VHH binders against q86b00r158to499. Designs and how they scored, part 14

Target 1, 342 residues: q86b00r158to499
Amino acid sequence: PRNSLQRAIDRLKNKFGISLKGSFEEEFYLIKKGDNNNSSVASLLNSIEKLDHGTFANYHSLDCYGDILEKITNALEEQGLPIEQLLSESGSGQFEITIDYTDIMEACDRHIIVRQTINSIASYNGYIATFIPKPFDGLVGSGCHAHLSLWDTNDSNLTPDANGECGLSLVNQFFIGGLLKHSKSLTALFNTTPNSYKRLKPFYWSGCNVSWGLDNKESFIRIPSSPFSATDGCSNFEIKTIDHTSNPYLAMAGIIHAGFDGIENSIAPPPPTSLFDQSVLNNQLIPSNFEDAIQSLKENHYLCENIGNDISNAFIHVKLAENKILKELSDDDQILKLLELF

## First folded at step 4 (VHH)

Design g24 (framework vhh_rezetamig_d1)
Fold by ESMFold2-Fast, scan of step 4:
Structure g24 (fold): chain B 342 residues (1-342), chain A 129 residues (1-129)
Amino acid sequence: as target 1 above (342 residues)
Amino acid sequence: QLQLQESGPGLVKPSETLSLTCTVSGGSISSSYYYWGWIRQPPGKGLEWIGHIYHSGNTYYNPSLENRVTISVDTSKNQFSLKLSSVTAADTAVYYCARPRTSGYDLKTGNYYWGMDVRGQGTLVTVSS
């Protein structure tokens, strides 16, 4: 699929002189290993809860996780990965690492290295790191949000325009129009397991509304406001639905081809929506399950042909087979199976 | 201040081509940030979107009119134009040139819709023998 992404990058550059840059927000859980804690979801959750209840203040939680997080961040920095931010929530066992943005191919390569490094360092030090989208019903899901921007051949950011809708240039609005047009098909590339769809729910800040808007956490495309002024033009846009079950190269190839369609055909997005807007016009949801998402992809000849028919057919075949096997398992057994993969 | 002004004949015979030009002043048409388009209002009816154009020449037309409509842009003159062929009495309307604030995509039907940012004063076109 890396070659698919390269073809998409070349297509965008050759036709429009545009390159995509980006970064991922890597969300994951850390779970302390024990003899039995990988045998059931309840035992895994209990491991997290024991750490939370064994300490009653954030500084004690940092003692439990501080050493492992420091080892992870040191390993990432030593591999030349510039960490922009590390965030944690007290009591959840969940963390987020953001790497600085770069050319989209390198961003995907970094994503693979980050996950491998986190898993290896965690495992060596007596932890399980998991990137499963929704491992525990009572806890927040783990996404892989992508922050993206459009650039010209002179390294000028084409994303902002203070006079444009939501501070975005017209070319970026067209790119988003393409993304929204293809959103249901893209969902198949972004969210490839039944568990992915337990995370993608309305009113849970998952971004499953087929819409876009300034700081709108419910929209498929979120436009982050500037720390100085929302009207100064926005430097990037965010896709929130992507999770760690995606192949990042294939996901980004899909994004580029969808955005290309938007630019080539001047597809304006619908009016932006606010978090408080109850507009019926924009009340559309991405597919609520993988089968509906994959059916949308199957019917999208444009995306399949541009990604490559052989690659698209292989993806559809393999992922339908995997989902059939997973669905034969209980929810808990699915999570245990996914721990072997993610 | 940006101003748009329609010009063209007020009378067109049935089966002929209706031709209108919009002159833009107070701003440049050669901008990557805007579309430029045409709308009309037949007597006793609502507004009907005809189509719009990007400065590169890419066009989007109302499907009901697409086989008869052509919109073109001339960035050197800061103008854009409408040609509507094979006119009938049903094409009698007030025609407006416009810069849409946003043209949207109806996510359920896949059809475009549009909103107006700035428009001209309108020009009445009557189709009669």
Scores: ipSAE 0.000, ipTM 0.136, lowest interface PAE 17.5, mean pLDDT 79

Design g25 (framework vhh_rezetamig_d1)
Fold by ESMFold2-Fast, scan of step 4:
Structure g25 (fold): chain B 342 residues (1-342), chain A 129 residues (1-129)
Amino acid sequence: as target 1 above (342 residues)
Amino acid sequence: QLQLQESGPGLVKPSETLSLTCTVSGGSISSSYYYWGWIRQPPGKGLEWIGHIYHSGNTYYNPSLENRVTISVDTSKNQFSLKLSSVTAADTAVYYCARPRKSGWDLKTGNYYYGMDVRGQGTLVTVSS
């Protein structure tokens, strides 16, 4: 699938002189191994909840996990991976590591290495690291948010235009128009298990609305403003729905081909929406389950042909077979099975 | 439909203490999943993080303000508050209370950076004699 991404990159560069750069926000849970070997979903949840008990002293969840997080970040730095940020979700044992911006192929390569490093270091030190999209019904889900920007051959950022809608250039607006046109099919590449769809819920700021807008966490495409400095344009756009069940090379190839369609056909996106605009309630949603998502992809001859018919057919075949097996398991057994995979 | 609402005086004299309260409705501030904090925007400048508090009372402050700032939480009233002492004209700003979903540190700069998912409408505080 890496070759599929390379073809997409080459297509965008050769036709328009545009390249894509990006970074991933890696969300994951750390669970300390207990005396029952964490053999049930209930015991895994109890391990997280126990760490929050007795925190009346001057301590944060980052402080409680300090040793393991230091080992993880040291291992990443030793591999030459430039970490931009480490953040915690307080009280839940959930963390986020953001890697620095780079060319999209390298960003995908780094994504794979970061996940492998986190899993290996956690396991060696008595923890389970999990990238499952929704491992616990009562807790927040884990995504793999992608921040993306468009660049020219002189390494100039083409994304911003202070006079453009939401501070975006016209070419970036067309790219987004393509993404929204293909959003239902892209969902199949982004969210490949039944569990993925337990995370993707309206009104939980997961990005399920087929829309875009400034700081709108309900939109499929979010345009982040700078919360801590003045700016005259936006440097990037964000897709929040992607989770760790995606193949990053296929996901990014799909994104590039969808955006290419937008630029080539000058597809203007609809007007941007605010989070509190009632029109958001009338917007189309991305598919709510994998079967509907994969059906949208099957019907999207443009994406399948450009990704490569052999690769897209193999993806569809394998993922339908995997989902059939998963759906025959109880919810708890699905989580335990997914722990072996993610 | 979580709602945050700032309240407090819009005018503070130099050298005095600025005091603001945030009232939370539609949700509990006792949740283990969230921080509650303050940010400000001086006229013609970007947003500046002031600090935030966890339900246990643990506080995290902007190092440039830490000697002057105190954030406290009152779970019985579902409120949290900001006190900023020894104010000057440089403290004139629109002040927002906010609920960041994530917290942590920037490994490159050593500074805190927090995502915000809900904030109040803001309140203008002018420091003038």
Scores: ipSAE 0.000, ipTM 0.148, lowest interface PAE 16.1, mean pLDDT 79

Design g26 (framework vhh_rezetamig_d1)
Fold by ESMFold2-Fast, scan of step 4:
Structure g26 (fold): chain B 342 residues (1-342), chain A 129 residues (1-129)
Amino acid sequence: as target 1 above (342 residues)
Amino acid sequence: QLQLQESGPGLVKPSETLSLTCTVSGGSISSSIYYWGWIRQPPGKGLEWIGHIYHSGRTYYNPSLENRVTISVDTSKNQFSLKLSSVTAADTAVYYCARPRKSGYDLKTGNYYYGMDVRGQGTLVTVSS
């Protein structure tokens, strides 16, 4: 699938002189292994250290996990993966690591290395790291948010325009129009297991609305207005729905081909929506299950042909078979099986 | 445990550069887990984030101050520093060095929020002739 992404990159560059840069926000849980080997979902839950676990910041999480987090971040930095941010999330024992912004192929390669490094260091030090989208009922899910921007051949950021809607250039608005047009099909590439759809619910700030807007965490495309926490100062847009079950090369290939369609056909996005305009929330949602998402992808001849018919067909068949097997398991057994993979 | 201490002049003349240093004790500034930064509180106003730095030297600045602010780190001395150029009376504030971070996501409000893990006692800087 890496070759599929390369073809998408080449297509965008050759036709429009545009390249994509980005970074992933890697969300995950760290669970300290107990004496019982943490062989059940209940044991895993009980192994998470619990302090004040309301919806407010748990300032103690980084200190409790300081040693393991330092080993993880040192290992990433020694591999040439400079950490942009590390922070604790709403879930107890849940963390986010963001690696510096780079060309999209490199960003995907880094994403794979980051996950491998976190898993290896955690395992060696008596922890389980999990990237499962929704490992525990009642706790926050884990995503793999992507921050993306458009650049020209002179390495100038084409994303911003102070006079544009939400501070975005016209070309970026067209790119977003393409993303929204293809959002249901892209969901199949972004969220590939039944568990993914337990995280993707309206009103959980996961980006389920087929919309876009400034700082709107319910929108499929979020435009950050004050990037103090997530970028090195570059203007960008964010897709929050992506989770760790995606193949990052296929996900990004899909994004590029969708955005290409937007630019080529001058697809204007609908007016942006704000978090304050509750009347437009939940108007149109991405698919609520994998089968509906895959059906949207099957019907999307444009995306399937440009990704490659053989690759698209293989993806669809393999993921439908995998989901069938997973659905035959109890919820707890599904989590344990996914823990072997993510 | 970990302690941060600000040092620098309490009086700075308008148009000059304010220079403050933060000394870290009880922990290493070269840790890859944390950011190190500066926050200020003008008289009668709330806290204002100035900027922060990662151990690698990467910096993040408040856009309203970015043309005037420089933060640097000296791992050999276990210190990090703030320079704020072209000061005016509006820069009069208590300045804190801190170990800030984005500390989580509040589902009720839909906002990220920042915590201050550790901060210094603060140092009053008056900009006056």
Scores: ipSAE 0.000, ipTM 0.305, lowest interface PAE 14.1, mean pLDDT 79

Design g27 (framework vhh_rezetamig_d1)
Fold by ESMFold2-Fast, scan of step 4:
Structure g27 (fold): chain B 342 residues (1-342), chain A 127 residues (1-127)
Amino acid sequence: as target 1 above (342 residues)
Amino acid sequence: QLQLQESGPGLVKPSETLSLTCTVSGGSISSSYYYWGWIRQPPGKGLEWIGHIYHSGNTYYNPSLENRVTISVDTSKNQFSLKLSSVTAADTAVYYCARPRYSGYSGSTYYYGMDVRGQGTLVTVSS
């Protein structure tokens, strides 16, 4: 898959002199191990609920989350990874780590290293780190948001234009037009398990609408406002639907080929949508389950051929087989199985 | 009660530039919510999207026409215009100015419905 991404990168650079840079927002839960951990979903949830009720809220030197997070960040820094931010939700046991943006291949490599490091350090210190998209019905899901920007050969950001729609340059709008055209097929690459689709629900700020817009968390493509966008246009665009079940190399290869199609064919995106103006929405949603997503990918000869027919066919067959096996399990057993993988 | 009205010559000679203007009344072109565009229908054929423009001047063109098309906007006059260069008999069509409504995408083609449109103007490219 890494070679597939390299070919996509080369194609975009050779034809248009454009490179993609990005970063991932790594969302995950930390769950303290006990005698019954790993044996039931209820036991895992109880571990989170206990921490929400007091000890977690105490001073840093006595706070088990502070200690484990410090070990995780130190291990990431020892590997040369520049941490852009670390966020926590008070009382939730869920955290987000973002590594500074870089060339898209390096961003994907960093994504793999970050997850491996978090899992390893957590496990060694008596925690389970989980990247499962929707591990608990009552709790918020974990995504892997991608922030992306287009750059030229002089290392100038081509993303912004203060006079453009949503502060975006025309070339970036065409890239987004390609992404929206291919959005249903891309969903198959982004969200590869039945559990992924429990997180991807309308009105849950997961980006299920086939649309784009400024700070619209329901849109497939969100344009984040920032101090930069207030003066010079928007510095990046965001895809919120991606989760940790994706292969980042395949996901980014798909994104690049879809965006390439947009630029090559001057594909105009639809008018941007506001979260507060539902009259502009035309009720198009990304697929609500993996089978519909994979069917869209199967019908997308352009994406499959450019990713590579052998790679695309292998992906489709393997993921359909995996999903069939997972669906034979109860919801709780699926979580326990996914905990071994993510 | 938004209204759009096309104006411009109904006859253009081959190789010359087709030029049309759309005047908008009952609403402002400066709206951040809408694009303004051109769609045509050749005799006996379906609708073909030509392109559209945002009030900032940012344009989106049909790839098959992009090397011949220029769309411009004049917010002070509440107008937008189409120029199509190097016309041939194949450019004979009824031309509509419209506030386009996104309706889908298939293959290499965007599909636009017309939220509001003018009544259309026939442009004939004669030998």
Scores: ipSAE 0.000, ipTM 0.147, lowest interface PAE 17.2, mean pLDDT 79

Design g28 (framework vhh_rezetamig_d1)
Fold by ESMFold2-Fast, scan of step 4:
Structure g28 (fold): chain B 342 residues (1-342), chain A 127 residues (1-127)
Amino acid sequence: as target 1 above (342 residues)
Amino acid sequence: QLQLQESGPGLVKPSETLSLTCTVSGGSISSSYYYWGWIRQPPGKGLEWIGHIYHSGNTYYNPSLENRVTISVDTSKNQFSLKLSSVTAADTAVYYCARPRKSGYSGSTYYYGMDVRGQGTLVTVSS
């Protein structure tokens, strides 16, 4: 799929002189291994509850993970990965690491290296790092949100326009129009297991509404505001639904081809929505399960052809088979199986 | 308890480099949990984010200022600094050092506000 992404990058650059830059927000849980058997979901959840015992932005809660987090950040820095931020997220024992934005192919490469490094350092130091989208029913899910921006051949950011809707340039608005048009099909590339769909729920700030808007965390496309630089417009846009079960190269190829369609056909997105509007309006939703998502992808000849029919067909067949196998397991057994993979 | 204090010249000549330092007390700048940054407010305008730094030295800058801005950190002194080169009258502003906060609930990589800030220091660019 890396070659598929390169073709998508080349297509956008050759036709429009546009390149993407971006970064992923890596959300994950850290679970302390004990001498007691950690072979059950209940045991794993208990380990988080007794170790963390705190909330987001609680200094005392963060202190108990200080040593492991320092080892993780040091290992990332030693590999030449520039850390933009490390935060405690709203889930108990849940953290977020973000690497600085870069050219989109390198961003995808970094995504893989970051996950491998976190897993290796955590494991070596007596922790389980898990990237499962929804490992515990009562706790917040983990995604890998993509922050994206459009750039020209002179390395100028084409994303902002202070006079544009939500502070975005017209070309970026068309890119978003393409993303929303293809949102149901893109969901199949972003969220590839039954567990992914336990995270994607309305009113849980997961971005499952087929909409866009300024600071709207329920929207498929969120435009982060910058009130300190409002005169320059917004510097990036965010896709929140992507989780760690995606192949980042294939997901990003899909994003680029969808955005290309938006620019090529001047697809204006619908009016932006606020969080309040999304709570009261009957919004279109992305698919609620993988089978519906994959059906949307199968019907999307544009995306399948541009990604490559061989790659698209292989993806569809393999992922339907994997989901069938996973669905035969209990929810807890599915989590234990996913721990071997993510 | 946590206090941030700006220091540096209040008057800078056009084309010179504006240089400010922020001293952090009541907390460690070496914390892996926070960024440290600079924000300014030109007269009669809103706040403008300049950039922020992690204790390792990794920086993110406002794209409109990127070629002129350098932010650095000195963990031994519990300080971080701003240098803004080639200043003009448009750079006249009150400058704040700050510990930025994320733009919202879990999942955004970009900072849009201030968790804690200094009192601010007026820097005037004139002959």
Scores: ipSAE 0.000, ipTM 0.157, lowest interface PAE 18.1, mean pLDDT 79

Design g29 (framework vhh_rezetamig_d1)
Fold by ESMFold2-Fast, scan of step 4:
Structure g29 (fold): chain B 342 residues (1-342), chain A 127 residues (1-127)
Amino acid sequence: as target 1 above (342 residues)
Amino acid sequence: QLQLQESGPGLVKPSETLSLTCTVSGGSISSSWYYWGWIRQPPGKGLEWIGHIYHSGNTYYNPSLENRVTISVDTSKNQFSLKLSSVTAADTAVYYCARPRTSGYTGNTYYYGMDVRGQGTLVTVSS
């Protein structure tokens, strides 16, 4: 899949002189190990510790998590992965780590290393780190949000235009038009397990509406506003639906090929939507289950051919088989199985 | 230096088709990250967006005009053209070709303002 991403990067650069940069926001739960933590989902849930606050500026004041978070961040820094941000998320015992922006291939490489490091350091220190999209029905899900921007060969950010829709340049709007056109197929690459679809629900701030808009947490593409530089336009755009079951190289290859289609065919996105226009947002949803998502991908000859027919066919075959096996398990047994993988 | 220039007849009879061409010089229409479009100004009134095109041929039209408007592009000549059918006296205006400064029409949002535009050409619809 890494070679597939390289081909996508080369295609975008060779045709349009455009490169993609990005970073991932790694959401995960930390669960303190006990004598029987792996025996049941209820036991895991009971082991989650509450957190009063968790911004990176205040992490040293976190009693039960301070030591483990410091070990994780130190291990990441020692590997040359500078921490941009560490936050407490909405869930009890849930955290987010963001690594600095970089070229998209390096961002994907970093994503793999970050997850491996978090899992290893947590395990060594008596914790379970879990990246499962929806490990507990009563708690918020964990995503792997991608912040992305378009750049030219002179390292100029092509993303912003103060006079554009939502502060975005025309080329970025075309890229988004491509993403929205291919959104149902991309969902298969982003969200590869039955559990992924328990997280992707309307009104859960998961970004499952086939739309885009300024600061709209329900949109597939969210455009973050700048609190400091509104006059300069927006510097990046965000895809929130991606979760840790994705292969980041394959997900990003899909994103690049979809965006390429948007630019090549000058696909204007629909009007941006406000968070307060709920009726319009809910009229267009990404697939609500993996089978529908994978069917959309199977019918998308453009994406499959450009990713590579062998890679696409292997992905479809393997993921359908994995989902069939997972769906034969009870919900709790599925979580325990996914805990071995993520 | 990028310049746009309109050309076409200044007098069109009612019910006939208005045809205008815009020639782009000092830059390539096919290398641009911009739309290329048409805007008009009736005497004593404000600017009205007609439509725009990308060099690939994709078009967006003002809904009030879409049944009568065709915009086409010829990248080999570095030109784009407007055809407006079934004209009436209400179509009398100064017509401008333009590179819009905003990034498109999205159903509810029209182009406004212009990065670069031509000098304009007066078209009178009269018998």
Scores: ipSAE 0.000, ipTM 0.162, lowest interface PAE 17.9, mean pLDDT 79

Design g30 (framework vhh_rezetamig_d1)
Fold by ESMFold2-Fast, scan of step 4:
Structure g30 (fold): chain B 342 residues (1-342), chain A 127 residues (1-127)
Amino acid sequence: as target 1 above (342 residues)
Amino acid sequence: QLQLQESGPGLVKPSETLSLTCTVSGGSISSSYYYWGWIRQPPGKGLEWIGHIYHSGNTYYNPSLENRVTISVDTSKNQFSLKLSSVTAADTAVYYCARPRYSGYDSSGYYYGMDVRGQGTLVTVSS
């Protein structure tokens, strides 16, 4: 898949002089190990330590995760990974680490290293780190949101335009139009297990509406606003549905080819949607299960051919087989099996 | 298939408003997937992007022209139009209506190609 991503990068650069940069928001749970806490999902949930809701910048001894988070951040920094932000998420025992943006191939490489480092350091220090999309019923899911921007060969950000819709340049709007056109097929690359689809529900801030908009958490593409007026426009756009079951190289290759289609064919996105607009209830949804997502991908000859027919066919075959095995397990047994993988 | 056709006067006096209309046939301008726009080519120069419009009425203009340019859309007639005010001899050009596409970027700004365009219409600014 890494070679597939390189071909996508080269295609975008050779035709339009554009490169993609990005970063991932790494969401995960930390679970304190005990002698018997791997035996059931309920025992794992009971092992999640309570937070005092402080930020990492204001760390005090009352933050029960302080020691392990410090060890994780030190290990990442020792590997040369520039941490932009660490924060507690809305789920108890859930955290987010964001690495500074870079060229998209390096961003994918960093993503792999970050996950392996978090898993390794957590394990050595008596914790389980899990990246499962929906490990606990009733708690928030864990995503792997991608923040992306378009750049020229002179290292200028092509993403913003203060006069554009949602502060985005027209070329970025076309890129987004391509992403929305291909959104159902891209979902197969982004969300590759039955568990992924327990996270992807309307009204759970997962971004499953086939839409885009400024600060709209329900949109497939969210445009982050500046904390104080960005008179220059928005610096990046966010794809919210991606989770840790994706192969980041294949996911990004798909994104680049979809966005390329948007630019090449001047595909305008639909009007942006507001979270507070009642008409958002009529938006199309991405597929609600993996079988529907994979069917959309199978029917998308454009994406499959550009990713590579052999790679696409192998992906489809392997992931259908994997999902069949997982679906034979109870929901709780699926989670225990996924803990071995994510 | 999709066809675009420019119409309007080929001669405009200095200081007046240049008005052109584009008629779209074989497809609907109410498509949510496309912008519709105007591009011009002055004699002996390259293509210059004027602006685009979405069927909702949202417009995007070349900053060099934004104080003088207005693009409007009439979905009932399947048409979109260009008005360029206070014209001078420098506005003499072949004007194309187009369904634009991004074609590149450099230090001079964005370049938009034409994946579908009209045949072009020569507009001369002279007394």
Scores: ipSAE 0.000, ipTM 0.197, lowest interface PAE 14.4, mean pLDDT 80

Design g31 (framework vhh_rezetamig_d1)
Fold by ESMFold2-Fast, scan of step 4:
Structure g31 (fold): chain B 342 residues (1-342), chain A 127 residues (1-127)
Amino acid sequence: as target 1 above (342 residues)
Amino acid sequence: QLQLQESGPGLVKPSETLSLTCTVSGGSISSSFYYWGWIRQPPGKGLEWIGHIYHSGNTYYNPSLENRVTISVDTSKNQFSLKLSSVTAADTAVYYCARPRKSGYDSSGYYYGMDVRGQGTLVTVSS
């Protein structure tokens, strides 16, 4: 699907002189090996809870994770992947690593290298790193948030406009209009396992609402009020629903073709929403399961044709088969199976 | 023994700019592992995250304060600083410099707690 992304990039550049830049926020859990056989989900959860227990939990957790996190960040830097930020997340033993902004193809390449590096370094040092979207019931899920911006051929950021809605340029608003129009179909590319849909719940900051808005973490498209850390300091927009079960090249190809449709047809997005505006929110949600998402994709001839019919048909066939197999397993066995893959 | 220490004036006049500096000792501000930031506590209220910075200069600000806040880092001095412009009596608070971490989320977005913090400095905005 790397070639599919290249075609999408070329299409946007050739028609509008626009390029996409971005980065991913890599969320993952670190689980210590050696105190359990790790043969059950309960045993894995118990390993995390032990490390965060006690009055000095912050110091203890940082001391326990400090060495492994340093090895991970050093390995990433040695591979030419500068770390923009590293922080602890809301979940016990959960972390986030963000790599600096770059061209979208390189961002996807970096995403793959980051995940492989984290897995390898964690494993070598007696940890399991997991990118499963919802590994533990009752704990926060792990996403792969994408921060994106639009650029012209002179390397100028086209994303901001102080006079625009939410501080965004008209072209960026049209790009978002396209993303919202195609949001249900894009969900199939972003969230490819039954487990993904345990994470995608309203009121859990997952971005399930088919909406957009300033700092609205429930919206499919979030507009950060502070600049995300591009090397040049430019503004951006965020898609929060993407998780690590996606193929990043295919997900980004879908995003570019959807945004292209928005620009090509001047699709204005609906008015932005806030979390406090309950009278305007109509509970319009992305699909709540993979089967509904994939059906939306099947019916979206525009996305399938532009991604490539062979690639789209293969994706649909393979992912439906994988989901069928996963659904035959108990919830706990699904997690154990996904640990082999993510 | 990582220690953070706030410094700056304890009294600022309305409409002026509040300027505070944090000095980090016992560890390097150039660490790739951490943000460095500012959190405040107004009298009788909870903690309010102001913003934080990565050693590269990348900044993240509370949306309610972003138009008035600038955070900067000086890796050569192992320091980071806060400027808050156009202050009013509502900005009276104990200001902490901190090594923040995500501590939760609510309808206003993520909020940050203090993993390691300074002792705090009271800033009063008064004529």
Scores: ipSAE 0.000, ipTM 0.148, lowest interface PAE 19.1, mean pLDDT 79

